# Ledger of designs, part 10: VHH binders against Putative glutathione-dependent formaldehyde-activating enzyme

Target 1, 157 residues: Putative glutathione-dependent formaldehyde-activating enzyme, of Halomonas elongata (e1vbt6)
Amino acid sequence: MLLEGSCHCGAVRFRVVSPHPYPFNRCYCSICRKTAGGGGYAINLSGDADTLVVHGAEHTSIYQAEIDGLTSPGERHFCSRCASALWVFDPRWPELVHPFASAIDSDLPRPPERVHLMLENKPDWVEIESREQDRCFAGYPDESIAEWHARLGLEEG

## First folded at step 20 (VHH)

Design x05 (from t03 with E61A D62K)
Fold by OpenDDE, fold request of step 23:
Structure x05 (fold): chain B 157 residues (1-157), chain A 121 residues (1-121)
Amino acid sequence: as target 1 above (157 residues)
Amino acid sequence: QLQLVETGGGLVKPGGSLRLSCVVSGFTFSDYAMAWVRQAPGKELEWVSSITSSGSRTYYAKSVKGRFTISTDNAKNTLYLQMSSLKPEDTAVYYCARSPRYDRYVPFDYWGQGTQVTVSS
């Protein structure tokens, strides 16, 4: 499906085609939590990078986290005016882009089950609001966003 | 059996050029984005460059941008890395790597044996 997103102030708008639009993937890592998930986690979607169209790109900035003394190739794109987290692009997966659900204006479907990942990096105050069907991982899950959709027959387009 | 075989490494002087090749077999080359990564002695693995499956988009680490060029020849199932203006800090084992189709939180799923590149006066 076509996803439309924007920053809070409206300086940046974007569109991207996403075969995997369900906002099920809750990342509790310190990077996602601090930069895109004030409640304790960020929700990452997945889309086709070659379909990404950005308006107001001059108002976007990129954050690349330092991890163990090394700069991550992952690019966390955000609005330089209002600080809204927009999407993650990592050139190591150059055909994918990962919009944050929080930036999406299009109606997103409710996931039938959710994934809680990077729980080893979760602060104690953040409670895992998991349901019976949800899956929890101390680190990365063994299933990609795409595979989650495929498994449940929820791929779009 | 899936294989990635790197060639073209060697000893060059600073400012020199070198062209690496990676021949792929065991999968449809054009279906996957490909990458070059390198590892210098005592250092962590470093991403160097990536190219999309169509070859339409290329990406480079800041350390090599403007000096290295990644390309593919689908007919030959071959990935290339043209290196120019080589520096001593480019000394490393260079690996050809396949990018997974989806993000399983592992950047590359298959690697070659690597080829040594040494830049020294």
Scores: ipSAE 0.899, ipTM 0.950, lowest interface PAE 0.4, mean pLDDT 96
Fold by OpenDDE, last read:
Structure x05 (fold): chain B 157 residues (1-157), chain A 121 residues (1-121)
Amino acid sequence: as target 1 above (157 residues)
Amino acid sequence: QLQLVETGGGLVKPGGSLRLSCVVSGFTFSDYAMAWVRQAPGKELEWVSSITSSGSRTYYAKSVKGRFTISTDNAKNTLYLQMSSLKPEDTAVYYCARSPRYDRYVPFDYWGQGTQVTVSS
């Protein structure tokens, strides 16, 4: 599936091919929550990094979080004008890019089940709006975004 | 049995060069992105460089960018790290690592035994 995304102000637009476009993965970690998920979580998609095309790259900035006193190689790309979170790229997984669902303008499908991850980092005021089929994890899930799609037969090219 | 074997480490003076090699076996080399990581004494593991399975894209940590070059020879199932303009702070055990195809929140799933690189005057 071709995903098209943009920042709120329109300075940055991008597209990426995603075989795993379902917005099911809700991350409650402090990084995602504070930088990309004002409601308590961010939703990460997964796409092919080789297909990422960006317009207005000069208006993008990168945040690399400090984790346990070390700077993470993970690059959180955002608009320097409107602060919209756009995608995560980590060179340790150089073939993947993780757009934030919030930046996607293309119609995304509704996931049949959701994953709530990094709940140990979730503040108390954030309520987990979980459905019966949803899965919850204190830390990282036991399957990747790709594996989730594969398990449910929802991969899209 | 999957195996990664690093070679090429040694003692070199500042400004010198070294070429590390990593021979892999037990999996299809060209199907995986590969990486170099290093660990200096008393420091945490540090990502150094990555290369995509096709070799078309390479990435480097800021600390080594412009000085190190990662490459592959698929026919030989070998990963390389050409290091130039070496600095004392490059002293570390260097590991060859395989990147998993998908993000399971663990950046590398297989490692070698490592090779020691020492940069000292």
Scores: ipSAE 0.901, ipTM 0.951, lowest interface PAE 0.4, mean pLDDT 96

## First folded at step 22 (VHH; from v03 with E61A D62K)

Design z01
Fold by ESMFold2, fold request of step 23:
Formats: structure tokens, C-alpha cells, sequence
Structure z01 (fold): chain B 157 residues (1-157), chain A 122 residues (1-122)
């Protein structure tokens, strides 16, 4: 699926192809919730880095978190004008890019179940509001984004 | 049988050069992105460099950019790391690693070599 996204002010627009377009994974880790999570979590999608096209790239900036005394190679791209979080690129997965679901303007499919991960970092005031089929993990879940889609028969292609 | 075998480590003086090789078997080498990762004594694993499956894009940690070059030879199923202008801080065990085709959360590499020691000392 072709995903189309933008920052709020319109200075940055992008598109990317994803075989895994369901926005099912809510990450409550401190990096995600502080850099891209207006409700205490963020949803990251997976896309093919070779297909990423960006207009207005001169209006993007990059943040790299420090983890355990080391600068993470993960690059959090955001609009330098309006601060909208847009995507993550991490050269340890050089063929993938992870747009934030909140930056996507095109219609995303509705997941039949969700995963809540890194709940050990969830602030007390944030309620999960779990559905019957949702899965909850204190740390990382047992399925990748691709495996979740495959299990449910939701992969593109 | 999946194997990643590193060679080419050794002792060099500061400013010297060394080339690491990683011979791969048990999977289609051209289908996967590859990386070099190192671990200095008493320190955490540190990503050094990555190359896409096609070889079209390469990436380097800031600490090695301009001094190290990653490359592949698909005909030989071999990943290389050319290291130059070596510093004592580059002393580490260097591992060849395969990037998975999809995310596995905080585990960016699904297979690792046995490692090769690089020591930069007077």
C-alpha cells in the first residue's frame, strides 16, 4: 500500500510503500511517548526505505536518542517548522523506514486487534482501553510487524 | 547450514590499516542487508557500519566515518570492512551480522559471526 503523509504545517510531505499498513502496535516506551506520543504512546508503521519520496526535505531535522551512554543510530525525522514527528530511519535496518501513523494522511486500514508494548514505561494516567483481542506486553512482544500481518492474513502482495 | 565467518583481525599500530572479511553461507547473500558490529572490552555492542542487500547504500557510525569502508562481493558471498587510520579506541572484537528482512523490535540482527579481534596498540 502507498502511504502518504505530511507535517501539520505542510512544509514536509512524503510517500512510502508498505506491505504492512495496519496501525496495530502501541509503543509506550519513553522515547516513543515523548517524541511522537500525544496520548502516551506512538504507533510506528513499517515501509520500504527504497520507495520513500520526500518533498520539503530541507524542512526536516533529525533527533538521535542517547541510550545507556551511547548515541542510538536511529534517526527520528521531524518537521523543523512545526515539530511534527514524521518517520524513523535506523541504519541497522537499512532497508526499512518507520513512518509514524499519526503523520499519515491517506486512509489506513483498521486493525482487528492491537498490541500494547513496553507497558513497563506507561504513565499511570494513560489508560490502555484494551479490546478483547488485544495483547499486552510489559516489554517487547513476541511477533514482529511482519509476523503479526502474516498471522492474520493481512500482508500486501 | 547458516554460517558467518570473520577473518582478518590482528594487532596493528595506531594509524595502521586492516581489512576484515566475512564469508557467508546458508542463505542467499544478496537478499539481506549486512552489518559490522564491535564490542570493546567491558563495553556494550556498538554498530559500526551497514550495507543494503543491493550494495547501493552504505552507512557508518560517526566514530568511523571517513576511516572505514564497508563493501560486498556477491560472487564470493563475502562482506568486507576496510579499516584505515586505526586508533586505540577501535580495539574490539568485530562481528559480521545479518539484518533481518523485517523488524524484530530491539534485535536488529538475527545472525552473528564468531568475531575477530582487532587490537590497536603501540
Amino acid sequence: as target 1 above (157 residues)
Amino acid sequence: QLQLVETGGGLVKPGGSLRLSCVVSGFTFSDYAMAWVRQAPGKELEWVSSITSSGSRTYYAKSVKGRFTISTDNAKNTLYLQMSSLKPEDTAVYYCARSPRYDKWDKPFDYWGQGTQVTVSS
Scores: ipSAE 0.700, ipTM 0.882, lowest interface PAE 1.2, mean pLDDT 90
Fold by OpenDDE, fold request of step 23:
Formats: C-alpha cells, structure tokens, sequence
Structure z01 (fold): chain B 157 residues (1-157), chain A 122 residues (1-122)
C-alpha cells in the first residue's frame, strides 16, 4: 500500500510503500507518548525505507532519545515548524521506516485486533481502551509489525 | 547452522587502525542488512554501524562517523569494519550482527557472533 503523509502545517509531505499498513500497534512508552501521542500512545506503522520520498526535508528535524546512558540510534523525524511527528528510522533496521499513523493522510485500514505495548511505562491517567481481541504487553510484544500482519494474512503488496 | 565469526581485534595505540572481519555461514549477505555493535566493560551495548543488504547505504553512530567504514564482500560472505583514528573510548568487544527484516525493538538483531576484543591504549 502506498502511504501518503504530511505534517499539520504542510511544510513536509512524504510517501512510502508499506506492506504493513494497519495501525494496530499502540506504544505507551514515554518517548512515543510524549513526542507523538498526546492521548497516551503513538501508533507506529512499517514501510520500505527505499521507497521513502520526502518533500520539504529542510523543515524536518530529528530527535534521538537518551536511553540507559546512551543516545538511541532511533531517529524520530518531526516537522520543525509545527512539531508533527512524522516517522521513526532506526539504522538497526535500515531497510525499514516507521511512519506514525497520525501523520498519514491515506485511508488506513481498521485493524481487527490491536496491540498495547510498553504498558509498564504508561502513566495511571492513561486508560487502556482494550477490546476483547486486543493484546496487552508490559514491555515489548512478542510479534513485530510484520509478524502481526503475516499471522492475520493482512500483508499488502 | 548459522554462524557469525568475528576476527581482527587486538591491541592498538591511539590513532591506530584495525580492520575487523566477520565471516558468515548459513546465509548470504545479499538477503540481510548487517551491523556492528560493541560493548565496553560496565557499559550498555552500543550500535556502531549498519549496511543494507545491497550495500548501497551505510550508517554510523555519531561517535564513530568519519573514522569507521562498514563494508561487505558478498562473494566471501564477509562483513568488514575498517577502524581508523582509534581512541581509548573505542575499547570494547565488537560483535557482528544480522539485522532481521522485522522490527523487534527488544531484540534488534536475530544473530550475532561471540565478538572480538578491541583495546586502544597507549
């Protein structure tokens, strides 16, 4: 699936091909929550990094969190004008890019089940709106974004 | 049986150079991105460098950028890390690691070797 995204102010727009377009992955970690998820979580997608095309790159900035005394290799790209979170690129998986669902303008499919991860980092005020089929994890889930799609037969392309 | 075997580590003076090699068996580099990571005594595992499966794109940690070069020889199933202008803070065990085509953030690499010791000291 071709995903098209943009920041709120329009300074940055991008597109990427995603074989894993379902917005099912809700991360409640402090980084995602504070930088990309005002309601308590951010939703990460996965796409092919080689297909990423960015317009207005000069208006993008990168945040790399400090974790356990080290700078995270994860690059959180955001608009320097309106602060919209756009995507995460982590060179540990250099062939993947992880757009935030919140930046996507394309009509994303509704996931049949969702994953709530990093719940141990969730503040008390954030309620988990979990459905019966949803899966909850204190830390990282047992499935990657790709594996989730594969299990449910929802891979695109 | 999949194996990654690192070699090339040793003792070197500051400003010196070393070339690490990682010989892979059980798969071909053209199928996977590869990485180097390191761990110093008492410190957390640190990502050093990555290279895509095609070898067309390389990435480096800020701490090593401009000094280290990652490369592959697919015909030999070998990953390399050319290290130059070495510093004492580069002292660590260096591991060759395979990047899977899926993102598990708590286990970013699915296979890696036993490592090779690099010591930079005057």
Amino acid sequence: as target 1 above (157 residues)
Amino acid sequence: QLQLVETGGGLVKPGGSLRLSCVVSGFTFSDYAMAWVRQAPGKELEWVSSITSSGSRTYYAKSVKGRFTISTDNAKNTLYLQMSSLKPEDTAVYYCARSPRYDKWDKPFDYWGQGTQVTVSS
Scores: ipSAE 0.890, ipTM 0.943, lowest interface PAE 0.4, mean pLDDT 96
Fold by ESMFold2, fold request of step 23:
Structure z01 (fold): chain B 157 residues (1-157), chain A 122 residues (1-122)
Amino acid sequence: as target 1 above (157 residues)
Amino acid sequence: QLQLVETGGGLVKPGGSLRLSCVVSGFTFSDYAMAWVRQAPGKELEWVSSITSSGSRTYYAKSVKGRFTISTDNAKNTLYLQMSSLKPEDTAVYYCARSPRYDKWDKPFDYWGQGTQVTVSS
């Protein structure tokens, strides 16, 4: 599926192809929550980095988190004008890019189940609205984004 | 039997050059992105450089950009790291690592070599 996204002010637009377009994972880690998750979590999609096309790239900035005094190689791209979080690129997985679902303008499919991860970092005021089929993890889940889609027969092309 | 074997380390004076090699076997080399990761004495692992499975894109840590070049030779199933303008801060064990074909949330690399020592000292 072709994913189309943008920042709120329109200065940055992007497209990326994803075989895994279901916005099923809710990451409550402190970095995702603070940089892209105003409701207490963020949803990271997965896409083919080689297909990423960006218009207005001069209006993007990169944030790299400091973890225990070390700078993470993970690049959190955001609009320098309106602060919209757009995607994560981490060169340790150079063939993948992770748009935030919040930045996607094209229709996303509805996941039949969700995964709630990094719940050890969830603040008390955030309620997990878990459904019967949802899976919850204090840390990282046992399936990748690709494995989740494959298990449910939801991979595209 | 999956194997990643690094060679080419050694003692080099500041400003010198070295070329590291990593010969792989037991998987289809052209299907996987590859990386170099280093560990200085008493320090955490530091990602150094990555190359996509096709070789079309390369990435470098800020500390080595402009001085190191990653490349592959698919005919020889070999990953390279050409290091130039070496500094004492580059002293570390250098590991060849394979990037998984899909994002495993917390694990950027699924297979590692045994490492080769690079020492930059007068």
Scores: ipSAE 0.723, ipTM 0.889, lowest interface PAE 1.1, mean pLDDT 91
Fold by OpenDDE, fold request of step 23:
Structure z01 (fold): chain B 157 residues (1-157), chain A 122 residues (1-122)
Amino acid sequence: as target 1 above (157 residues)
Amino acid sequence: QLQLVETGGGLVKPGGSLRLSCVVSGFTFSDYAMAWVRQAPGKELEWVSSITSSGSRTYYAKSVKGRFTISTDNAKNTLYLQMSSLKPEDTAVYYCARSPRYDKWDKPFDYWGQGTQVTVSS
């Protein structure tokens, strides 16, 4: 599936091909929550890094969080003008890019089930809107984004 | 049987150079992105560098950028890390690791070597 996204102010636009376009993965970690998920979580997608096309790259900035005394290799790309979170690229998986669902303008499919991860880092005020079929994890889930799609037969393209 | 074997570590003085090698077997080398990671005593595992399966894109941690070079030789099923301008803070066990085609943030690499010791000291 071709994903098209943009920042709020329009300075940055991007597209990426995603075989894993379902916005099911809700991360409640402090980084996602504070930088890309003001409601309590961010939703991460997964796409092919080789297909990422960015317009207005000069208006993008990168944030790398400090974790356990080290700078995270994860690059959180955001618009330097409007602060919109755009995508995460982590060179540990250099062939993947992880757009935030919030940045996507094209239609995304509705996931049949969702994952709530990093719940041990969730503040108390954030409600977990967990449905019966949803899966909840104190830390990281047992499935990657790709594995989730594969399990449910929902891989695109 | 999948295997990753690092070599090339040793003792060098600051400013020196080393070239690490990682020979892989048991899988199609060119199908996977590869990485170098390191761990110093009492410190957390640190990502050092990655290279895509095609070798067309390389990435480096800020701490090593401009000093280290990652490369591959597909014909030899070998991953390399050329290290130059070495610093004492580069002292660590260096591991080559395979990057899977999926992201698991708590376990980013699915296979590791035994590691090779790099010591930078006067």
Scores: ipSAE 0.890, ipTM 0.944, lowest interface PAE 0.4, mean pLDDT 96
Fold by OpenDDE, look of step 22:
Structure z01 (fold): chain B 157 residues (1-157), chain A 122 residues (1-122)
Amino acid sequence: as target 1 above (157 residues)
Amino acid sequence: QLQLVETGGGLVKPGGSLRLSCVVSGFTFSDYAMAWVRQAPGKELEWVSSITSSGSRTYYAKSVKGRFTISTDNAKNTLYLQMSSLKPEDTAVYYCARSPRYDKWDKPFDYWGQGTQVTVSS
């Protein structure tokens, strides 16, 4: 699936091909929550890094979080004008890119089930709106984004 | 049987150079991105560098950028790390690691070598 995204102010637009476009993965960690998820979580998608095309790259900035005294290799790309979170690129998986669902303009499919991860980092005021078929994890889930799609037979392209 | 074997470590003076090699077996080398990671005494694992499966893109930690070069020889199933301008803080066990095709953030790499010791000291 071709994903098209943009920042709120329109300074940055991008597209990426995603075989795993379902917005099922809700991360409640402090980094995602504070930088890309005002409601208590951010939703990460997965795409092919080789297909990423960015317009207005000069208006993008990168944030790398400090975790336990070390700078994370993960690059959180955002619009320097409107602060919209756009995507995460982590060189440990250099062939993947992880757009935030919030930046995607394309009509994303509705997930049949969701994953709630990093719940040990969730503030008390954030309620887990979980359905019966959803899966919850205190830390990281046992499935990657790709594995989730494969298990459910939802891989695109 | 999947295996990663690092070589090339040793003792070197500050400002010196070393080239690490990692020979892989048991999988198609050119199908996977590869990485170097290191662990210094009493410190956490630190990602050092990555290279895509095609070798077309390389990435480096800020601490080594401009000094280290990652490369591959697909014909030899070998990953390299050319290290120059070495510093005492580069002292660590260096591991060759395979990047999986999926993202599990608590397990960034699915296979590791035994590691090779690099010591930078006057």
Scores: ipSAE 0.890, ipTM 0.943, lowest interface PAE 0.4, mean pLDDT 96
Fold by ESMFold2, fold request of step 23:
Structure z01 (fold): chain B 157 residues (1-157), chain A 122 residues (1-122)
Amino acid sequence: as target 1 above (157 residues)
Amino acid sequence: QLQLVETGGGLVKPGGSLRLSCVVSGFTFSDYAMAWVRQAPGKELEWVSSITSSGSRTYYAKSVKGRFTISTDNAKNTLYLQMSSLKPEDTAVYYCARSPRYDKWDKPFDYWGQGTQVTVSS
């Protein structure tokens, strides 16, 4: 599926092809929550980095977290004008890019189940809103984004 | 039997050069992105460099950019790291690693070599 996204002010627009367009995961880690997730979590998608096209790239800024005196290679791209979180690129996975679902303008499909991850970092006031079919993890889940889609027969392309 | 075997480490003086090799078997080499990761004595693992499966894009940690070059030879199933202008702080065990496809939640590397020691000293 072609994903089209933008920042709120319109200075940055992008598109990317994803075989995995379902916004099923809710990441409660402190970095995702504080940089992209005002409701307590962020939803990351996965896309083919070779297909990413960006208009207005001069209006993006990059944040890289510092962990134990080392700068993480993960690049969190956001709009320098309106602060909209847009995507993550990490050169340790150079074939992938991870747009935030919040930045996507395309009509995303509804996931039949969800995953709640990094719950060890969830603040008490955030409710998980877990349903019977949802899965919850204190840390990272046991399925990748690709594996979740494959298990449910939801890969596109 | 999946295997990553690093060679080419050794003792070198500051300012010197060294080329590391990683010979791969047990998977289709051209289907996966590859990386070099190092661990200095008493330090955490540090990502050094990555290359896409096609070889079309390369990435480097800021500590090595301009001094190290990652490359592949698909005919030999071999990943290389050309290191130049070596400094004492480059002293580490260097690991060859495979980047998994489509796995953001997992560790960035699913298979590792056993490493090769690089020592930069007078």
Scores: ipSAE 0.685, ipTM 0.870, lowest interface PAE 1.2, mean pLDDT 90

